# Designs tried in a protein design chat: VH-VL binders against Large ribosomal subunit protein eL31 (rpl31e). Part 10

Target 1, 104 residues: Large ribosomal subunit protein eL31 (rpl31e), of Aeropyrum pernix (q9yd25)
Amino acid sequence: MPSEGTWVYVVNLRRVYWGRRTRRAIRAVRMVREFVRRHTKADEVVIDNELNNYIWSRSREKPPARVKIIVSIREEEPEEGGERIRKAVVRLAGRKLRPGRYKG

## First folded at step 2 (VH-VL)

Design T_B1 (framework fv_telazorlimab)
Fold by ESMFold2-Fast, scan of step 2:
Structure T_B1 (fold): chain C 104 residues (1-104), chain A 125 residues (1-125), chain B 106 residues (1-106)
Amino acid sequence: as target 1 above (104 residues)
Amino acid sequence: QVTLKESGPALVKPTQTLTLTCSFSGFSLSTSGVGVGWIRQPPGKALEWIAHIYWDDDKYYNTALKTRLTISKDTSKNQVVLTMTNMDPVDTATYYCARDTYEVSGDTYEYFDYWGQGTLVTVSS
Amino acid sequence: EIVLTQSPATLSLSPGERATLSCRASQSVSYMHWYQQKPGQAPRPWIYDASNRATGIPARFSGSGSGTDYTLTISSLEPEDFAVYYCQQYDSYPLTFGQGTKVEIK
């Protein structure tokens, strides 16, 4: 369970091809969200537009077989003195980044 | 604010073609995951899904009506058009257009979250 | 096509009573939604993905179920709750609705 910081993960989306064609991109996005929630215990998961577009861009029936993501974990106070929320922002990572803690 | 509004003829004669336009604001059909569908409801009866179009121009039709239906979009005008051929008195219904979307910041559930007010189409000689 | 059967067709109750509405699918579905409709109005999203309340829906409404059996429950009926409720599956095309359950004043 990562603390606050930034991590690189590779999500295997190949399983999405075993299901119905019409919902493969939707299922792929859900798989990414479930993966991030499971690995980071975040209260809120925000998928970046570039990442969303990458998954949907090829077609709804043929999303990528795997995706590399950068997950930034931050604790935020939505209102002053309110309860802190653990937020994960998920972005598309460059192909050359290695999985693990991202330092730069 | 998201709004949808149906427009088209209130009266259609049997055998004629019906053309309905859904005009909307507050979202775009160029956005990934966005779709617009048509649902009809005959007086006193249940809801029946007719057709759907998505941002990527993917189209789906009710199999019982498929041979009579064409759905298209004009993304620049924020419009979706439904055409139904060979109208019959049993096609008399209130016709709704409705949006279903994927929210980038949340899970996608694909339910009809915003509906037009509906337009009554009566088929009579 | 997936056929959705709602029961009862009509539920006659008084304000303050508990209402339980059933929706049964002809085959297993993963995505079931509920809509409320009042006379002369468009349907309104009510419960999505079996158990999630749409924005602004009171806590007295709850949804549950999986597979072929889904339920919408109103813990204590208010006057504004008397309406027709439709279930709808988004598991496969063609998309289908149930025939509706009318909740009416006894």
Scores: ipSAE 0.007, ipTM 0.588, lowest interface PAE 13.1, mean pLDDT 83

Design T_B3 (framework fv_telazorlimab)
Fold by ESMFold2-Fast, scan of step 2:
Structure T_B3 (fold): chain C 104 residues (1-104), chain A 125 residues (1-125), chain B 106 residues (1-106)
Amino acid sequence: as target 1 above (104 residues)
Amino acid sequence: QVTLKESGPALVKPTQTLTLTCSFSGFSLSTSGVGVGWIRQPPGKALEWIAHIYWDDDKYYNTALKTRLTISKDTSKNQVVLTMTNMDPVDTATYYCARETYVEDSGYTYEFDYWGQGTLVTVSS
Amino acid sequence: EIVLTQSPATLSLSPGERATLSCRASQSVSYMHWYQQKPGQAPRPWIYDASNRATGIPARFSGSGSGTDYTLTISSLEPEDFAVYYCQQYDSYPLTFGQGTKVEIK
């Protein structure tokens, strides 16, 4: 994977149906964060408020089976000469957006 | 009725450039959620995706072939053109064009729902 | 790239028997599609998004699976079902197909 760029992924959330309905939104957000961390090797994963609200609003009764996300990856240099940090910002993607590298 | 048909040369010599045209009817490449792709199949082997182009002119290429490939569309003529440079005997295959459509039922993916008949391209000296 | 491995390579069965075809991905995929191909013909869409039958596909065909393991099942083979079946992922570029499973008459 390139060190920086924007990528579109689809996260399978069907496992959140296992267990209590009231905990499904928490588990779904966690699954998205874990997916991004694993696939991008990011040190920090930031979930956008629109994406978070989408998951929560739909998880009250029946959580979404999948969610399409757009992930922007950047490397940040600490103020002091510390190790670079890889940061991923995760947003809700449009339904027709294709998986893979996003070209704007 | 959706139809697609491939056209181009049946025989290409090594190092030459191949140009294939996909002519279609029953849909438009101006429609959101629609694209056209190229897939090839060497004799007795598996299918290999080559490239595709979407309604918004977004283009994707198989990375193993990317340096040799150009895909373009002419929306007014209902045509998609694929060009592949530096042909080699290993490129001998049946070349298909196919329509890609956004799958409304699943809400997040595309599939190849209509295919052309295919055109055999033989690369030989 | 995502490598799709189909097994078995060839499945020799009689009409009326159940067929189970496997497709294993080298990494987790979000979408898996299946196509049927007969000799001298273009592939036909068969199952999309793991479990949805394409228009006109008989109910005897079913798809299942998620992550790395996907299955196509034919509950009772009819003569027209003998063909090669390919799985295809739409998770990431480049798009890839499996090597195919040939379902042939015993």
Scores: ipSAE 0.012, ipTM 0.643, lowest interface PAE 9.1, mean pLDDT 84

Design T_B5 (framework fv_telazorlimab)
Fold by ESMFold2-Fast, scan of step 2:
Structure T_B5 (fold): chain C 104 residues (1-104), chain A 127 residues (1-127), chain B 106 residues (1-106)
Amino acid sequence: as target 1 above (104 residues)
Amino acid sequence: QVTLKESGPALVKPTQTLTLTCSFSGFSLSTSGVGVGWIRQPPGKALEWIAHIYWDDDKYYNTALKTRLTISKDTSKNQVVLTMTNMDPVDTATYYCARSYTIEYDSGTYTDAFDIWGQGTLVTVSS
Amino acid sequence: EIVLTQSPATLSLSPGERATLSCRASQSVSYMHWYQQKPGQAPRPWIYDASNRATGIPARFSGSGSGTDYTLTISSLEPEDFAVYYCQQYDSYPLTFGQGTKVEIK
């Protein structure tokens, strides 16, 4: 599991083409969310508007076959000392970025 | 019942072209999301994915074998055909075809996997 | 391409013992599956997407892991569990399998 920091992933969205055309973009967004939850064990996953728009702009019936994302992981601790919460913020990555730890 | 079965020659001479047919029933390659892949296994060795074809005719090939491979489908016959050129004794293996299917596991979670496999056909390359 | 390395190559154990099989990927994988293969038979899907047992697979089998590190655990080996287990990624093309771990009787 990745620690706090920023990571680059490539999400395979090919599976989204398997279902009904009218739900492809919705399923693609869900696939990205589940991918991030699974890979980072994040308690909360926030998908950036630019990433959401990228998936939808290809058409609700023709989302991209894969998407490269930047995931920023932060552990938030409640002020009163409860358990830590892992939060992942997911943004669209540029085509030239390599998967792995993003070093800015 | 979904079934797949491989057919083709049991013996191929070096330099010849191998043609294998995967015949299936219980599903159609016109169904969105369905694909058929070929996987081989030399005697006593590991599984090696060779090629894949999807319902929309999208094709993928093993990088090391790509120049030797052609995969095609005949949707009306429920068949997928794999052709491999310039056979060599190192290509001796059991060749499997398998259905690639999107499996929904726990509401809204999807994964692609090879869910049903043929029995395999042994192809020996020898002079 | 994504290279999958399984360890150990061979695991020699007796019925009732715990088996732990590892699969390591050369880069992060989102979809890792496990297959069981017995001599003379085609592989059978065993664990989907790291931790989800295929239909009919006994509860003694569990999968875990994410990113580059995946594990298949058999809590207490039964005679029918002695087989070769392969991991396989369905994240990117070309699709790849690990080399296999053979679980054999001691």
Scores: ipSAE 0.007, ipTM 0.587, lowest interface PAE 13.2, mean pLDDT 82

Design T_B7 (framework fv_telazorlimab)
Fold by ESMFold2-Fast, scan of step 2:
Structure T_B7 (fold): chain C 104 residues (1-104), chain A 125 residues (1-125), chain B 106 residues (1-106)
Amino acid sequence: as target 1 above (104 residues)
Amino acid sequence: QVTLKESGPALVKPTQTLTLTCSFSGFSLSTSGVGVGWIRQPPGKALEWIAHIYWDDDKYYNTALKTRLTISKDTSKNQVVLTMTNMDPVDTATYYCAREYTVWDSGDTYTFDYWGQGTLVTVSS
Amino acid sequence: EIVLTQSPATLSLSPGERATLSCRASQSVSYMHWYQQKPGQAPRPWIYDASNRATGIPARFSGSGSGTDYTLTISSLEPEDFAVYYCQQYDSYPLTFGQGTKVEIK
């Protein structure tokens, strides 16, 4: 289970080619969300708007086979109280990632 | 605030063409992942999806109505236009336009999340 | 097209009672939504993707189901809950709605 910080993953989206067109982008986003949840054990996964827009645009034209993402993990106390939660924020990787915490 | 409003004639004669305009504010059809659809409801009956158009100009029509329908958008004017030919009394309904948007922070699907008030179109001689 | 069959057509119940509404699809569906509509008003998104409440929807509402069978449950009816509820699939075109279940005061 990764520690807090920033991690890079590549998600295989070839399965997005399967099924109906209305489901392709939605399926791709669910695949990314489940991949992150599975690999980071996050309680909450937030998909950045830039990543969301990238997937939607690409899935309509021709589904991407892979997407490179940056995942930022933090342990957070809920403002409403309760147990500490593990939160992952998922962003589209730029052309060149900053040096540092790479996984994958 | 997101708002949508339908405009067009309240009365249409049989065989005429209906043109409805959806004017909206608070969002743009240049944004990836957004669309605008049309749904109708005959008095006392169920909802029926008619057509929708996405930000990338991708268009879908209800197969039962497809030969009669045209949907287009004017992104600069924040408008979506639906045209339906050869109107018949059975087409009498309240016509709604609605935004289709993804629920990314709590879901991964499109919903019709904001609706216009609806416009009643009566088809009679 | 995917046909959605809602049952019962009408539920006549009193405030405080539990309501269970069914939506059955003619084939397996991955995305099912529910809308609430009151007379003279546009529909409101209510439950999306089978089980998620839309913003502002009270906790007494819950959705469940998968495949061909979906359920909307109201644990204890409030006066404001009497309305027509429609299920809607977003799995394939054409998009389709059920015929609605009317929840009315007994």
Scores: ipSAE 0.000, ipTM 0.587, lowest interface PAE 15.0, mean pLDDT 81

Design T_C1 (framework fv_telazorlimab)
Fold by ESMFold2-Fast, scan of step 2:
Structure T_C1 (fold): chain C 104 residues (1-104), chain A 124 residues (1-124), chain B 106 residues (1-106)
Amino acid sequence: as target 1 above (104 residues)
Amino acid sequence: QVTLKESGPALVKPTQTLTLTCSFSGFSLSTSGVGVGWIRQPPGKALEWIAHIYWDDDKYYNTALKTRLTISKDTSKNQVVLTMTNMDPVDTATYYCARDSGEYLFGDSYFDYWGQGTLVTVSS
Amino acid sequence: EIVLTQSPATLSLSPGERATLSCRASQSVSYMHWYQQKPGQAPRPWIYDASNRATGIPARFSGSGSGTDYTLTISSLEPEDFAVYYCQQYDSYPLTFGQGTKVEIK
């Protein structure tokens, strides 16, 4: 599993085409989340709004066959202490890091 | 190892345009996630954020000053340039440039290294 | 814009005393940072994301808070701690600073 830091992955979404059209976006987001969990062993996976919007906008007519993502990994301590959790933040490759876009 | 330094005129006359250069070493604005901001401080007063530029050339400006401001970068020279038009005595301040290299979503995006500041006096 | 109000404006104390500095935001913020500034010097990062000490900052400094209310505490003042402390939000543009709390010798 990768250490803390920023890593680039390409997720193959071709299996989205095997399902019903009406569930493609939901399936694609799920595949990205599961891919990140399996490859990073993260306890918490946060999918950036721009990545989510990209998948949804593309999936209505023709879902993307692949998506290139940037995964930022960090171990965080809860406020009161306790066991460290491994958090992964997933964003669309090439997107900007900026205040106000990632609050939700 | 990371250093930033501001340069520009110490004296500016009212209505003139101010141009300040931030020269830095120990990091690059070609690195994903990195940005440089400008902050000013009038004598004896609080800090005021002016503008910010990121590695991907995305720019943000203080709303009250936006019409007077231009920020640009020269990645090959490790420089960020701030231009402010129509200077007024109230713009007299020490101007700082500072780096932001953290990851916003982890909360460690803050001004981690600052230049020494350059005092700009606006007077006729 | 998000307005940050720091209180008190001035805190007059003696070495060895505890200092508690407050920063209140006009709306809930996700990230609050603190900087220390001494006369004639650039600000220095001090506490980031409410409670994390920046590199080299002594253990006597602690930060806490969430939402609209944040606190910087100095458990026992040392001579080098007398300075102005600014809070800063990184929640939304424009980025904003508080007006500062000056910790001065009584």
Scores: ipSAE 0.014, ipTM 0.657, lowest interface PAE 7.1, mean pLDDT 85

Design T_C3 (framework fv_telazorlimab)
Fold by ESMFold2-Fast, scan of step 2:
Structure T_C3 (fold): chain C 104 residues (1-104), chain A 124 residues (1-124), chain B 106 residues (1-106)
Amino acid sequence: as target 1 above (104 residues)
Amino acid sequence: QVTLKESGPALVKPTQTLTLTCSFSGFSLSTSGVGVGWIRQPPGKALEWIAHIYWDDDKYYNTALKTRLTISKDTSKNQVVLTMTNMDPVDTATYYCARGDTYDFLTGEYFDYWGQGTLVTVSS
Amino acid sequence: EIVLTQSPATLSLSPGERATLSCRASQSVSYMHWYQQKPGQAPRPWIYDASNRATGIPARFSGSGSGTDYTLTISSLEPEDFAVYYCQQYDSYPLTFGQGTKVEIK
């Protein structure tokens, strides 16, 4: 299980092609969410709108065969005195993470 | 609870080397995405970024000061050390260390926790 | 390097008035952050990524902008808002701050 911070993964989406064509984008997003949940043990997984749009716009009928994602993990306390939760934010790879290291 | 604290000499003579240590708790520089930077502020003037070090030992320096600066970390001691050579009276400033954090790359790295600052006076 | 120009240098207003602080970058930036600094204190993170309030920052503060033009707005000044506000870009190295805008009570 990775510690807090930022990690890069490549998610294989080929299995999404085994179902109805018109639902492939929905299944691809679900596969990314479950991949992140399993690999990071996050309590909450947030899929960035840019990543969501990438999957949908490129894949109305044919989602990409793989997607490279950047996952940022943090423990947060959403309510004062509440339980800490482990949150993962999932972004499309290539977005700026720190100046000069990742393309935007 | 995240805390950072700067330590080093309060007085430095011209041409001497300044060494400042940032000691921190509540986080680790072994955590992916985390970095620590140094920022200085001359009396009555604006903030100036000096240097930054990341969890993966990646280092960045202010271009105007680059030849004078060395930044290093000791992850096991939770410390970051800044060395600045050939000190001049114009380098008189309050020096801060601060945590940079990329946990949500939407935000980029902003300095979310700062030390109290240490005043370094350069005079003969 | 990216130069950040803040205007005005000093903003003198009465309590209850609206304050608008500008930060202009010499080239387009993707990440702009704001810090508040009171005399004798370390800067405090205030607004990150143009428009997001840091933890504990009152709702009267809002940030906006994109590209080269960014704004910090205080809808109704409280006495505790007397401070210097700095913008900072995290788009490219070297990291740079603006020269600051001092908000003072008239």
Scores: ipSAE 0.012, ipTM 0.628, lowest interface PAE 8.9, mean pLDDT 83

Design T_C5 (framework fv_telazorlimab)
Fold by ESMFold2-Fast, scan of step 2:
Structure T_C5 (fold): chain C 104 residues (1-104), chain A 123 residues (1-123), chain B 106 residues (1-106)
Amino acid sequence: as target 1 above (104 residues)
Amino acid sequence: QVTLKESGPALVKPTQTLTLTCSFSGFSLSTSGVGVGWIRQPPGKALEWIAHIYWDDDKYYNTALKTRLTISKDTSKNQVVLTMTNMDPVDTATYYCARVEDSYYFSDYFDYWGQGTLVTVSS
Amino acid sequence: EIVLTQSPATLSLSPGERATLSCRASQSVSYMHWYQQKPGQAPRPWIYDASNRATGIPARFSGSGSGTDYTLTISSLEPEDFAVYYCQQYDSYPLTFGQGTKVEIK
């Protein structure tokens, strides 16, 4: 399980190409959400609008076979002061994926 | 259809400056995720990456050549220009421009190439 | 800079034989690509991200590897496969290519 911080993952979306085009974007977004939940054990997964829009535009015409995502993990305390929850924010990697940009 | 084409002088004298233009169609450098790079190949030798530029004007140069290189874009003309100073006979090579796209946002690779232009450096 | 060393430099084989081309990086890389080049032509994208075939590339071509060791395999050579193959890393700048492996007819 990764700790707090920023992590890069590659999600294989080839399986969403099976079946009808109109449902591929929904499947792709769901696969990304479940991938992040499984790999980070996040209690809440938030998909960035740019990533969502990219998948929708591509899944209908030329679905991406793979998508590289940037996952930011934070442990947050609820407003009511309950136990901490893990929150993952998932963004589309684009230019940010180029050599040197994500390497410390 | 994506096409790229290199243009510039075929012959350059030692110490002169080389200016090469890459003209393209089928995509725009105003589009997020797109870039254009320059790669050269001396006769009978391996490919050598020179420089590239992205849609957001982010520029990268080969470290060994950096002091001699300038890359720029004219988004309205669909052109990328490479300038290399102080040419030497060892710079004789076929010069290619090629497109890079963050397709599938996994790996950048050179997916479309121009035909190449041979530049000979000789007195 | 990351140095890519390809082996063998030349591979002399007959049609129908299996070809295995190696690319070794001087340090670990995550983004390795392969290009095919025929005499007088520009290179063509062949395999990207270690194992993905570019558009139109026949199924007899496969790529594998991770870290410092990458391989391009041709399961059964066809006449049109005789060419020079270059590996290329996109892990760090400057971008670098290997010296190429020439697959030639025996």
Scores: ipSAE 0.007, ipTM 0.591, lowest interface PAE 10.0, mean pLDDT 82

Design T_C7 (framework fv_telazorlimab)
Fold by ESMFold2-Fast, scan of step 2:
Structure T_C7 (fold): chain C 104 residues (1-104), chain A 124 residues (1-124), chain B 106 residues (1-106)
Amino acid sequence: as target 1 above (104 residues)
Amino acid sequence: QVTLKESGPALVKPTQTLTLTCSFSGFSLSTSGVGVGWIRQPPGKALEWIAHIYWDDDKYYNTALKTRLTISKDTSKNQVVLTMTNMDPVDTATYYCARESTYDYIWGDYFDYWGQGTLVTVSS
Amino acid sequence: EIVLTQSPATLSLSPGERATLSCRASQSVSYMHWYQQKPGQAPRPWIYDASNRATGIPARFSGSGSGTDYTLTISSLEPEDFAVYYCQQYDSYPLTFGQGTKVEIK
């Protein structure tokens, strides 16, 4: 339950290798989305194109066992007013970033 | 046949830095998906994961200990080295190194081979 | 961090009895492993990925569970089975272990 801020996570994609090779990338992206929803309770999860392309490019013959992601969490007010929505934007993290709160 | 063995000092004084070496055979850290981790166990207490290093030099640390820890590998020597700064009596424990199995979807990600452990006592 | 709570802390049983060991996670996990440890020895892999027996582990051991609740069952205790059993999650970093369940002879 982080409130707002930027966080670095490592997502274990082990289960993505279970089943048919052609569906591994779809399953991996889904696992990342579900991981972020579960850990941040975000209403909306946006997967960055660079992260999506990284997973897809590696997911067939040499898929990643783990992926390091950087998650930016923000609460946004709807234009029409009403309840705030919690949005998480998920990007591919640099290899040397440490898991936990990003202090940049 | 896979073997791992820990080595380092049996006694460390408070505030000193601990350096432990894991020497292994029967596998290489150049193999994709392979990793080596460190786990410790204080006398009569539970297991605590400390740090990991993978074939691609990616490193992970226990968040409670991260500021004190450095893990490195020497692939040519088949060694992984852990350093832990500012040792305290509460860090007294048996320290194990263990191989994390390959990232294969069936066989990956559990500690399949362990060293015998080395007891490190922190006292004045 | 994901906290793993094992229950009971101690099981005092006789050979031939069934043992059921529980491991509960503070949040849903997909990857749960079990290790056996005897006094003075390193832990040994016992059950991996909830239900798979590691090499050489007797058929009387079985693992089950998903989400937050996992179980290790010993159908009929043998003298060699008295040990401490630890669960461990590999869903996210930091990796965490439970506090252990001691299976002891009485």
Scores: ipSAE 0.007, ipTM 0.582, lowest interface PAE 12.2, mean pLDDT 82

Design T_D1 (from T_D5 with heavy chain S100D E101Y Y103E W104Y S106Y Y108S; framework fv_telazorlimab)
Fold by ESMFold2-Fast, scan of step 2:
Structure T_D1 (fold): chain C 104 residues (1-104), chain A 122 residues (1-122), chain B 106 residues (1-106)
Amino acid sequence: as target 1 above (104 residues)
Amino acid sequence: QVTLKESGPALVKPTQTLTLTCSFSGFSLSTSGVGVGWIRQPPGKALEWIAHIYWDDDKYYNTALKTRLTISKDTSKNQVVLTMTNMDPVDTATYYCARDYDEYGYDSFDYWGQGTLVTVSS
Amino acid sequence: EIVLTQSPATLSLSPGERATLSCRASQSVSYMHWYQQKPGQAPRPWIYDASNRATGIPARFSGSGSGTDYTLTISSLEPEDFAVYYCQQYDSYPLTFGQGTKVEIK
């Protein structure tokens, strides 16, 4: 499981094309969220608006076949006090970033 | 700080057209991924989704009601308008508008208006 | 359309008891949400995407499930928890809600 910090992933969205065209963008966003939850074991996954806009700004029928994301992982205490939660904030990454731990 | 409020007639006669307006603040329908939906609830019964509009003007309608429904938005006024034709007493319900985008980016109805009761009777 | 069947229709319990609410879908669903509604009020988002509590929702509430079988559990009922709970799928249009489970005081 990745430690706290920032990590770069490339999510394969090709499977979004197997289903109904009108649901491709919604499936793509779900695939990104599920990928992050699975790979980081985050309790909360927050999708940045720029990343969401990037996926949706194409068409529902033609979202990108892959997307590069930056995931920032933090352990936080919830407002109601209680068990610590692992939070992942997901942002759109620049094309030139290499997958793995982000040191910049 | 996100608020939605429904407005429209409290009483509609059978065969008339219902027009409801959802006025909102604290967000914009120019934001990518954001939508506004209409959900109704007859007295003592379950919730029924009616129609949806997204920031890019993409529209979805309940299949059983599709021929009677029109949804539109005025992004500059922060308003969404629902029109339903040929009203019938079975359409008597509390009508809600709700934002389709929770604070974590999931597609859920995260903020709801208070609802407006529309009674259809002669 | 995807039909959601909630059971039981009514759950009569006392404070401190455990409540388990079921939502069964007529076909596999990827997005299932739960809402709480009290009389005279609009529904409130409660659990999104099967298992994630909405902001401010107490830890005694948990959601689980996948595919066609989803569950909302309240580990120990508090007086404010007596309400109607609705499941809702966001996988396919038309969007659909279950008929609701009323959790009422015994």
Scores: ipSAE 0.010, ipTM 0.568, lowest interface PAE 12.9, mean pLDDT 83

